# VHH binders against TLD domain-containing protein 2 (Tldc2): the designs that were tried, part 16

Target 1, 198 residues: TLD domain-containing protein 2 (Tldc2), of Mus musculus (Mouse) (a2acg1)
Amino acid sequence: MEDTLSGEEGEEEEEEEPAPAPAPQDPVEPQLTEASQVLGASEIKQLSLHLPPRVTGHPWSLVFCTSRDGFSLRRLYRQMEGHSGPVLLLLRDQDGQMFGAFSSSAIRLSKGFYGTGETFLFSFSPQLKVFKWTGHNSFFVKGDLDSLMMGSGSGQFGLWLDGDLYHGGSYPCATFNNEVLARREQFCIKELEAWVLS
Short names: E, the ipSAE of ESMFold2; O, the ipSAE of OpenDDE; V2, 0.75 times the mean of E and O plus 0.25 times the DockQ between their complexes.

## First folded at step 8 (VHH; framework vhh_enristomig)

Design m03 (from k06 with S35Q; at its last look DockQ between E and O 0.64; V2 from the best seeds 0.78)
Fold by OpenDDE, look of step 8:
Structure m03 (fold): chain B 198 residues (1-198), chain A 119 residues (1-119)
Amino acid sequence: as target 1 above (198 residues)
Amino acid sequence: EVQLLESGGGEVQPGGSLRLSCAASGFTFSDYEIQWYRQAPGKQREWVSTIYSGGSTNYAESVKGRFTISRDNAKNTLYLQMSSLRAEDTAVYYCATDEYSGDTWTDYWGQGTLVTVKP
């Protein structure tokens, strides 16, 4: 009685190689409603990688620019009416430095600071530096008739703009632990753009 | 009610001069910044100049050294003195101001005045 040991060839379950993780989708270049006079395509692409996920893929709508609308903080506030979405402020100073801020909400007049930890400052010097919220305070954005302020600490602002949108200042502040965004602490504005990302 | 009324537009030869006026009413003229804009045929409106409440002024690079903004607070009148006019200065010129009521912003615009620079 030859016990034919039927060798059960265990079917090696071919472990289906996990489908290659979808190639990281090339970061979708932001769609701008018009060309920026401040940033080029390279800078826009770099900056878009630092935006909050909730605005990824949203178009950038130019709501205000000094070349079109004039050097006026009041005009900026007027143009921001009807918008609630986050805002990208892009600046070029008279020295040709590019810098700015991302606000988690629309720019407006306020009695105090507003915004969230998504707010950040940035500078191209010439490489992009992004200065995120430190958690030390919540002094993100404040606007009055005479000035716009972003980040605060020890009586200094990470970014300050006058009512004429002609003069600005940038200092290290506890909110963002930023470097000076321009070449100098005080600067003159050549161009300012406000983009809504909604 | 806030009203702005532009005047002084017309035809002028290249290199010529023209003075625009904007008569203002319905607000404290001296306390406001007031701006000149222009719109050329088939182009977007562009900023030209601002005079601030403190009397400081700013100009678009395209008009700097050629245009002068001024105001007469006693007459509630804004002026734009234009000199060395060029064909590219052909546009409807508007004066405008922004008012904050404590809750909302309102922008006020004139009807505009046409400036034509041609040979």
Scores: ipSAE 0.912, ipTM 0.961, lowest interface PAE 0.5, mean pLDDT 94
Fold by ESMFold2, look of step 8:
Structure m03 (fold): chain B 198 residues (1-198), chain A 119 residues (1-119)
Amino acid sequence: as target 1 above (198 residues)
Amino acid sequence: EVQLLESGGGEVQPGGSLRLSCAASGFTFSDYEIQWYRQAPGKQREWVSTIYSGGSTNYAESVKGRFTISRDNAKNTLYLQMSSLRAEDTAVYYCATDEYSGDTWTDYWGQGTLVTVKP
């Protein structure tokens, strides 16, 4: 990944005549248009290293969050109208677990599964694990009016979200060979965020 | 055409109660989830509560135990019963819903009703 210089900071001086030390260069970090309520800076940096090259250098723009927009899958779909680019879904559940998905394209209603093998699931348990496409099937994302599914096989979903965006589930699935993303197969969402990386 | 019209706003003392109404038309009311939102001056609009088509409900943490959302499908009307009101509840309150039609999503919002909780 190609490094980009970002920002340098000088201190405001209120004392007489101290010279500032040169600032060390930081690793390239993604730019978020606002703070995440799900992931902190360390988690964001760790996750960003696994994103596909085509999103490198694009800021993350918050399109949806449950505290602002409501616990509603239909509202999520509505807020996704007009977006086509890749999406990060970031979840924190009521147990404090952080997990989610990267979708190769926008979240939308669909007749069947869509997306590409850039799509992956992830969890912090507490160390980041990323579950990339296995190549066994192409069941990446499917949007229904009352459920959103990512990853499938043998009747199980890697990540499943109810229409109320409060109840969800996670099972190992053939698409990603993932572990259960939360502490348990069924979870309740504390906050969900959708970020467009365009 | 879809319409949402809020009413019932007004001034109230801290600890008081108020009931907001949202009259709905132009869609099959019972099939839709409908939400309340609020916006205080100079602040971002925030979610307050949802009633889902099956009758279950959810609430923002800041209003749990004080506000009750309900619907009367015979009258096509959504309600928000507000109790134990606080100064921070002062805002314009909106009802809203989403429609999927013609392979596109459209959101519908009322014009809002002002609730003022006097210090």
Scores: ipSAE 0.752, ipTM 0.903, lowest interface PAE 1.1, mean pLDDT 88
ESMFold2 (binder alone), look of step 8: mean pLDDT 81; pTM 0.807

Design m04 (from k06 with T106E; at its last look DockQ between E and O 0.72; V2 from the best seeds 0.82)
Fold by OpenDDE, look of step 8:
Structure m04 (fold): chain B 198 residues (1-198), chain A 119 residues (1-119)
Amino acid sequence: as target 1 above (198 residues)
Amino acid sequence: EVQLLESGGGEVQPGGSLRLSCAASGFTFSDYEISWYRQAPGKQREWVSTIYSGGSTNYAESVKGRFTISRDNAKNTLYLQMSSLRAEDTAVYYCATDEYSGDTWEDYWGQGTLVTVKP
């Protein structure tokens, strides 16, 4: 009685190689409603990588620019009415330095500071430097009729703009632990753009 | 009610001069910044000049050194003296101001005055 040991060839379940993780989708270049007079395509691409995930893929809508709307903080506030979304402020000073801020919400008049930890300052020197919230304080954005302020500490502001949007200042502040955003602490504005990302 | 009324537009030759006026009413004229804008045919409206409440002024680069903004608070009138006019200055010129009511912003615009610079 020859016991024919039927060798059960165990079907090696070919472990389906896990489908290659979808190639990191090339960061979708933001769609602008019009061309920026402050940033080029390269700077826009670089800056877009630092935006909060919630605004990724959102178009950038130009709500205000000094060349079209004039050098007026009041006009900026007027143009911001009806918008609640986050804002990208882009500045070019008279020295050609490019810098600005991301606000987690629309720019408005306020009695105190508002915003969230998504707010940040940035500068191209010439490489992009991004200055994120430190957690030290919540002095993100404040606006009155005479000035717009972003970041605060020790009586200085990370970014300050006058009511005429002509003069500004930038100092290290505890909110963002930023460097001076311009080449100098005090600067004159050549162009300012406000983009809503919603 | 806030009202702005532009006047002084017309035809002028290149290199010529023109003075625009904007008569304002319905608000405390001296307390507000007021601006000139222009819109050329088929182009977007652009900022020209602003005079602030403190009397300081600013100008678009395209008009700097050629245009002068001024105001007469006693007459509630804004002016734009234009000199060395160019064909590219052809536009409807508007005066405008922004007012904050304590809750909302409003902008006020005139009907505009046409400036035509042609040979």
Scores: ipSAE 0.917, ipTM 0.964, lowest interface PAE 0.5, mean pLDDT 94
Fold by ESMFold2, look of step 8:
Structure m04 (fold): chain B 198 residues (1-198), chain A 119 residues (1-119)
Amino acid sequence: as target 1 above (198 residues)
Amino acid sequence: EVQLLESGGGEVQPGGSLRLSCAASGFTFSDYEISWYRQAPGKQREWVSTIYSGGSTNYAESVKGRFTISRDNAKNTLYLQMSSLRAEDTAVYYCATDEYSGDTWEDYWGQGTLVTVKP
């Protein structure tokens, strides 16, 4: 033969190195600007492991609590003015049960449901259970003058709070496929706290 | 414009009683929940009690059984009857309410009335 050889002008393909594995996110203990009257350090640490990555490293700032600001949904809305970041609602009821919600955005009056699938409900009974978005609907948060609702379906709300921020209810709902968050479907609030995580 | 004016504060012995008043004007008093707050020297202001537009009431744990909130809608006046007073009740007492208008919340506060419980 007479052989045909590629010349020095040939191109060589450079294999792309595999991308390095993403570095593990360092679990950072949350820093609270003041002590919670609802959750202790153990509960706070457990709950923090379920928060979306975008809040990691941000302190928790208390913007409302019923003992300081009053048992009033209207006062809660007032104290939320000027905040747009995600909110953690922490409740302790008169039976001593701890439960609540993470809202992707601030609590406000609204004409319809708002929020994103980052929103979830949780309870300690006594083990932490987190009820994440099912994808079945987008009924995350709705704020009326006299009630606040999180999660809906089958005519019931995952978490419902009266305007007096003393009476509330919890039912399984399609948004979160949650269990009843308190010992019973109806509960009375001993303390409610709203924390901004930004 | 909304106006709130507290009165009835004064000096009292431990175990004594006082009645505070809050005169309100500039809004439809009967439609609003109204609350008492207090601020002791060197401390953060704290909630004392709320009376809701339907007449139900709620109280801070520290005052339950000793304080009674009430309202007279004909006089546009909020009251706080304080009994069994203790040194820790010494504070400036404020009345306050919230209003939603123009797509924003506004809060309204009086100037306060001083209650001093001395031995």
Scores: ipSAE 0.803, ipTM 0.922, lowest interface PAE 0.9, mean pLDDT 89
ESMFold2 (binder alone), look of step 8: mean pLDDT 81; pTM 0.810

Design m05 (from k06 with T104K; at its last look DockQ between E and O 0.76; V2 from the best seeds 0.84)
Fold by OpenDDE, look of step 8:
Structure m05 (fold): chain B 198 residues (1-198), chain A 119 residues (1-119)
Amino acid sequence: as target 1 above (198 residues)
Amino acid sequence: EVQLLESGGGEVQPGGSLRLSCAASGFTFSDYEISWYRQAPGKQREWVSTIYSGGSTNYAESVKGRFTISRDNAKNTLYLQMSSLRAEDTAVYYCATDEYSGDKWTDYWGQGTLVTVKP
């Protein structure tokens, strides 16, 4: 009685190699409603990598620019009405320095500081430096008829703009632990753009 | 009601001068910044100049040194003195102001006045 040992060839379940993780989608270049007069394509691409995930893929809509709308903080506030989304402020000063801020919400008149920890300051010197919220305080954005302020500490602002949008200042502040965003602490504005990202 | 009425537009030769006026009513004229804008045919409206409530002024680079903004608060009238006019200055010129009522912003615009610079 020859016991024919039927060798059950165990079907080696080919472990399906886990499908390669989808190639990191090339960061989708932001779509602008019009060309920026402040930033070029390279700077826009660099800055877009630092934006919050919730605005990734959102178009950038130009709501205000000084060349079109004039040097007026009041005009900026007027044009921000009807918008609630986050705002990118882009500045070029008279020295050609490019810098600005990301606000987690629309720019408006306020009695106090508003915004969230998504707010940040940035500067191109010439490399992009991004100054994120430190957690030290919540002095993100404040706006009155005479000035717009972003970041605060020790009586100084990370970014300050006058009511005429002509003069500004930048100082290190506890909110963002930023460097001076311009070449100088005080600067004159050549161009300012406000983009809504919604 | 806030009203703005531009006047003084017309035809002028290159290198010529023209003075625009904007008559304002319905608000405290002296307390507001007021601006000139222009729109050329087939182009976007652009800012020209602003006079602020404190009397300071600013100008677009394209008009700097050629245009002068001024105001007469007693007459509630804004002016734009234009000199060394160029073909590219051809546009409808508007005066405008922004008012905050405590809860909302309102912008006010005139009907505009046409300036044509041609040989």
Scores: ipSAE 0.917, ipTM 0.963, lowest interface PAE 0.5, mean pLDDT 94
Fold by ESMFold2, look of step 8:
Structure m05 (fold): chain B 198 residues (1-198), chain A 119 residues (1-119)
Amino acid sequence: as target 1 above (198 residues)
Amino acid sequence: EVQLLESGGGEVQPGGSLRLSCAASGFTFSDYEISWYRQAPGKQREWVSTIYSGGSTNYAESVKGRFTISRDNAKNTLYLQMSSLRAEDTAVYYCATDEYSGDKWTDYWGQGTLVTVKP
């Protein structure tokens, strides 16, 4: 018969709106080595559903946070030394908005863009939105000495962080077709956390 | 070789003031951001303030309005002016910076200077 009851529809790995009510959910919950100052338990659970399968079961280890380590991109790069990723960047801005990025690779200085299509941007406003790779380009992450960029293509960055890790910006970009992640295109960071998921 | 040397610590009464200095050498001081950190007994080290190469500043919420970071690029010296001191400010204070060279990051820390705010 034409009863399609099995998962043959695996063309697009875009987890938009988890619709199947009877879907068997794995009991694996994210284990954080420390409490997040940016996201609470419910936000962490929601975000974890969008992470690639290869990070499932790995604890989240806090390698950097601005209140402890300082508002400094250079300090973030220093603390990333020795890690290969993947990385979750969690931000809360001065307006209380929560947003950030998942990077397939560690945050580092680079001559050009790097990373893979596992990379995505996200925001809570207050409902979670996840902006996954469009396939239009491969401009995932670029680390300069005085700025960090994620997502590009149309002369704008999906997420841009200044070297002071206090000022940042977000614009729609071709890589993710994202909305502005914060309340406004320019924001000031209250707390930034970098978590390694390996 | 990068070196950072703190001085100016001591004992002070609540509400008092103190100025810390950090003498820097071995790098082009004006090109680097420099930060103050502190570590209270039994606590994890925490960030206090940063001054960036362009002269802008940032502060931890716990010290904002009471502490002022500054730099004298001609003397390669970083300062922390501390006012309205509280018992919670008792800690060893460190200056620190990060250097990128040889495709590797290195952090440099001073030995620290003790600030004690008497009960």
Scores: ipSAE 0.815, ipTM 0.924, lowest interface PAE 0.9, mean pLDDT 88
ESMFold2 (binder alone), look of step 8: mean pLDDT 82; pTM 0.815

## First folded at step 9 (VHH; framework vhh_enristomig)

Design ctl1 (from m01 with E33S Y52S D98S W105S; at its last look DockQ between E and O 0.02; V2 from the best seeds 0.00; counts 0 for: pae E 14.6 > 2, placed apart)
Fold by ESMFold2, look of step 9:
Structure ctl1 (fold): chain B 198 residues (1-198), chain A 119 residues (1-119)
Amino acid sequence: as target 1 above (198 residues)
Amino acid sequence: EVQLLESGGGEVQPGGSLRLSCAASGFTFSDYSIHWYRQAPGKQREWVSTISSGGSTNYAESVKGRFTISRDNAKNTLYLQMSSLRAEDTAVYYCATSEYSGDTSTDYWGQGTLVTVKP
């Protein structure tokens, strides 16, 4: 029999201060075409309050996930073909942290940065933080064959994903003035999902 | 005034090597992340590599394992060591940086240096 098992993939339970009451006129609750393996209902509700008005009332359709489609950025690009966006990227890393990005446009190969100021980064650790566009530059999304970058400035990326969709990084960047999204600057992905909000 | 000046371009056979330099002036070079971009004839400009002020490096997958970015803060110089060059690496190569001063960011670009990989 094998020696000690390396780690468990278990989730960490978090205790939070009670959330403040929602505003009197809440937005329409999001409808997902299937369950997320990254975010639960509470997290989905919290995040939905920060989405731009143009996605309100549209269902979230899962286009790609690593557990189904494989750990491959090139596969993600292929699955995104034919979609215009907007897109929500949801990540859970091997430490159990949840974070990601909203992109105003579909994730695609590109020769330069694209997107609009609707784009933002977010993290749950321990509470939701949303990092909106600062207005300092327009480096929202750049898709290379074997890397995806969201947010840039001074040579650091707000969210950076390797082509294996297993390794990634997060650093503060001028586009979003974000904090590091995971517990560490470098992380390993447990699950990544791409949702189209059309 | 911020100035970025690329050099070291030229013609090379497939599989060959070149080293590009970018001489920087007009700012505190050691405080900035610096980038290489390239633009092939008839194509859009594309990101190649970045080195942070602290020395962390990132690469486009098309060049990973073949190109090495580095910096010499004492000489205010950025380098790109290119090896195993291919025809598709033919492009004008640019260095670039962005300056952030609170609520605004200014992008600076060099004039470029031509790299030609002969078929």
Scores: ipSAE 0.005, ipTM 0.146, lowest interface PAE 14.6, mean pLDDT 81
Fold by OpenDDE, look of step 9:
Structure ctl1 (fold): chain B 198 residues (1-198), chain A 119 residues (1-119)
Amino acid sequence: as target 1 above (198 residues)
Amino acid sequence: EVQLLESGGGEVQPGGSLRLSCAASGFTFSDYSIHWYRQAPGKQREWVSTISSGGSTNYAESVKGRFTISRDNAKNTLYLQMSSLRAEDTAVYYCATSEYSGDTSTDYWGQGTLVTVKP
């Protein structure tokens, strides 16, 4: 009685190699309406990677810059009128340091802080550092006639600009847990640009 | 006067769910971010979650994926939906908000509501 051991050849289920994760679509380089006097192409590319997905593919429109429009926060507010989209503030100080902020909405006069957790601060020192919302408070953006403030905690601001857009300050704050954005806590502004991303 | 009043605390089994509420008054609720904190026995108060005036939310890593913060501006009420509760979630839970004037902020706190997670 020859017990024919039928060797069941176990069909090796070819583990389908997980389809290669779609190659990260080369981040679409943002289209600027004009050349930035603050950031170069490399910095723009780096910064664009940190923007919210909802602004991906939207052009950057220059709404205000100090070289063209003068050193006036009030003028910045006026030129922002009619815009609701998010804003990228780009700054270069007298030391040549590049830094700024992304606002989830247009910059405006306000009685209190406004904005969303998409708001962030950033600095190039020389590598890009991005300081995102911590969740501890929501002191994102506040604007009055005399100053623009972004981030707050314990009486300090992550980014503060005076009414003339000539002097500013940057301190660590609970909103963003940021480092000082410039080389110094107090700085003089050489150039400020406001871009709407809508 | 700013007032915050928490409710909804109680005893729950591990893996259970609980919904906390915070009734706010004395300020324009819709204009401010509002927060949940908690303090366990013998521990420091810790941040749990924030919802901004614009509706953005953030969570501590310890509660992420389990807790959901929300707000009803028409009712001036903050909520915290807690799910998959753990023993380590046992604490007094506080509602908090901050008002800003000039370059200073003032923090306001509720009295808290106790959440106990035990078998």
Scores: ipSAE 0.000, ipTM 0.245, lowest interface PAE 12.1, mean pLDDT 90
ESMFold2 (binder alone), look of step 9: mean pLDDT 83; pTM 0.822

Design p01 (from m01 with S56R; at its last look DockQ between E and O 0.80; V2 from the best seeds 0.84)
Fold by OpenDDE, look of step 9:
Structure p01 (fold): chain B 198 residues (1-198), chain A 119 residues (1-119)
Amino acid sequence: as target 1 above (198 residues)
Amino acid sequence: EVQLLESGGGEVQPGGSLRLSCAASGFTFSDYEIHWYRQAPGKQREWVSTIYSGGRTNYAESVKGRFTISRDNAKNTLYLQMSSLRAEDTAVYYCATDEYSGDTWTDYWGQGTLVTVKP
């Protein structure tokens, strides 16, 4: 009685090689409604990589610029009316330094600070430096008739702009742990642009 | 109601001078910043100058040293003195201001006045 040991060939389940991770989608170059007078294509591309995923692929709409609309914070607020979306503020100072901020929401008058942890400051010096929310405080954006403030700590602001949008200041602050965004702590604005990303 | 009315436009030769006026009503004129804008044919509107409530002024680089913004608060009138006029200064000139009501912003514009710089 030859016991034919039927060798059960265990079907090796071919582990389906996990489908190759979708090739990193080439970062979609932002579509601007018009050319920036502050940033070039290279800077735009670099900055776009740091924007929140929720605004990826959204066009950048120029809502305000000083060359077109004037050196006026009040004019900026007026032109922000009807917009709720996030805002990219781009600045070029008189020294040619490029820097700015991303606001998670529209720029407006406020009694206190508003915004979310998506808010950040940035500077091209000459490499892009991005200063994200530290979690230390929530002093993201505050606007009054005389000034716009972004980031705060110890009585200093990460970015401060006067009512004329002509003078500004930048200091290290606890909100973003930023460096001075310009070459100097105090600067004069040559051009300011506000882009809505919605 | 806020009203702005520009005047003083006309034809002028290159190198000439012209003074624009903007008569304002319906608001406390002295407390507001007021702007001059211009729009050339087939071009976008551009900012020209601002006078702030404190009397400070600012100018577009293209007009700096040639244009002077001023105000007469007693007359509720804004002025733009233009000198050394160039063909590229040909445009409709507008005065404008922004008002905040406590809830919303409103911008007010005049009808504009045409400045033509030609030989």
Scores: ipSAE 0.919, ipTM 0.964, lowest interface PAE 0.5, mean pLDDT 94
Fold by ESMFold2, look of step 9:
Structure p01 (fold): chain B 198 residues (1-198), chain A 119 residues (1-119)
Amino acid sequence: as target 1 above (198 residues)
Amino acid sequence: EVQLLESGGGEVQPGGSLRLSCAASGFTFSDYEIHWYRQAPGKQREWVSTIYSGGRTNYAESVKGRFTISRDNAKNTLYLQMSSLRAEDTAVYYCATDEYSGDTWTDYWGQGTLVTVKP
């Protein structure tokens, strides 16, 4: 199931070409309530194939984006009020790299790490890589007033964002055994979006 | 009770300047980041600028180099100095902030001040 899907190419739907007896079920493509400024249609389709089945058929609702709501982690937390998740966090950095995370539950302030093993990190460089839970720890998401962290272990974070949503970082971590998500370990955020898939 | 009150809007020619003010009360002003937003008629509200509690500032691309956000913590007042104004800057301008209390987030908004840029 959720062994490891990172580094795979061609995870597109195998039912694209004509066939003599196609399956009666139609493929499910995600519906977004508005256009993403981070991912295009191809990237959205590729990413959707890695989402857990429980989100299939639910629209993606844009709850927060930096160009509309401001570059502020506190604004992100405020816009998350009233949502239980799951959440897809999409980032584009100043180098044009696209990456982010799927969180099993809403992004919120927390005293410690929370979430479930459905949580994963991903990057496009340019091929999609998905970094699923390793099972080594349960350090999925931690929200502080001035930082948001996803994935941890041995003092490193898989994805880290500052309170101004200005800088972030990405390092390999034990939770996801991820590669660096951006071009470099430290990056400047160009756009961040949070989508609720429920 | 948190209160935010914008002032300083008005009519101006393209290329002109205005200074908006946002008087704040009911919270420790210096500890909060404060934002300016704007909403043109029939459009979605959009972010304009933020000043963070540590004094760093950030701006929407559409206003960079033309607008300057600042604050006077002694007077609990946020400012937006607007220059090189364009017709596209016509909007109601709002100041806003967020508070975390009782395990919930609350946003506070002023009532807005209208800026009209006309030839």
Scores: ipSAE 0.799, ipTM 0.919, lowest interface PAE 0.9, mean pLDDT 88
ESMFold2 (binder alone), look of step 9: mean pLDDT 82; pTM 0.815

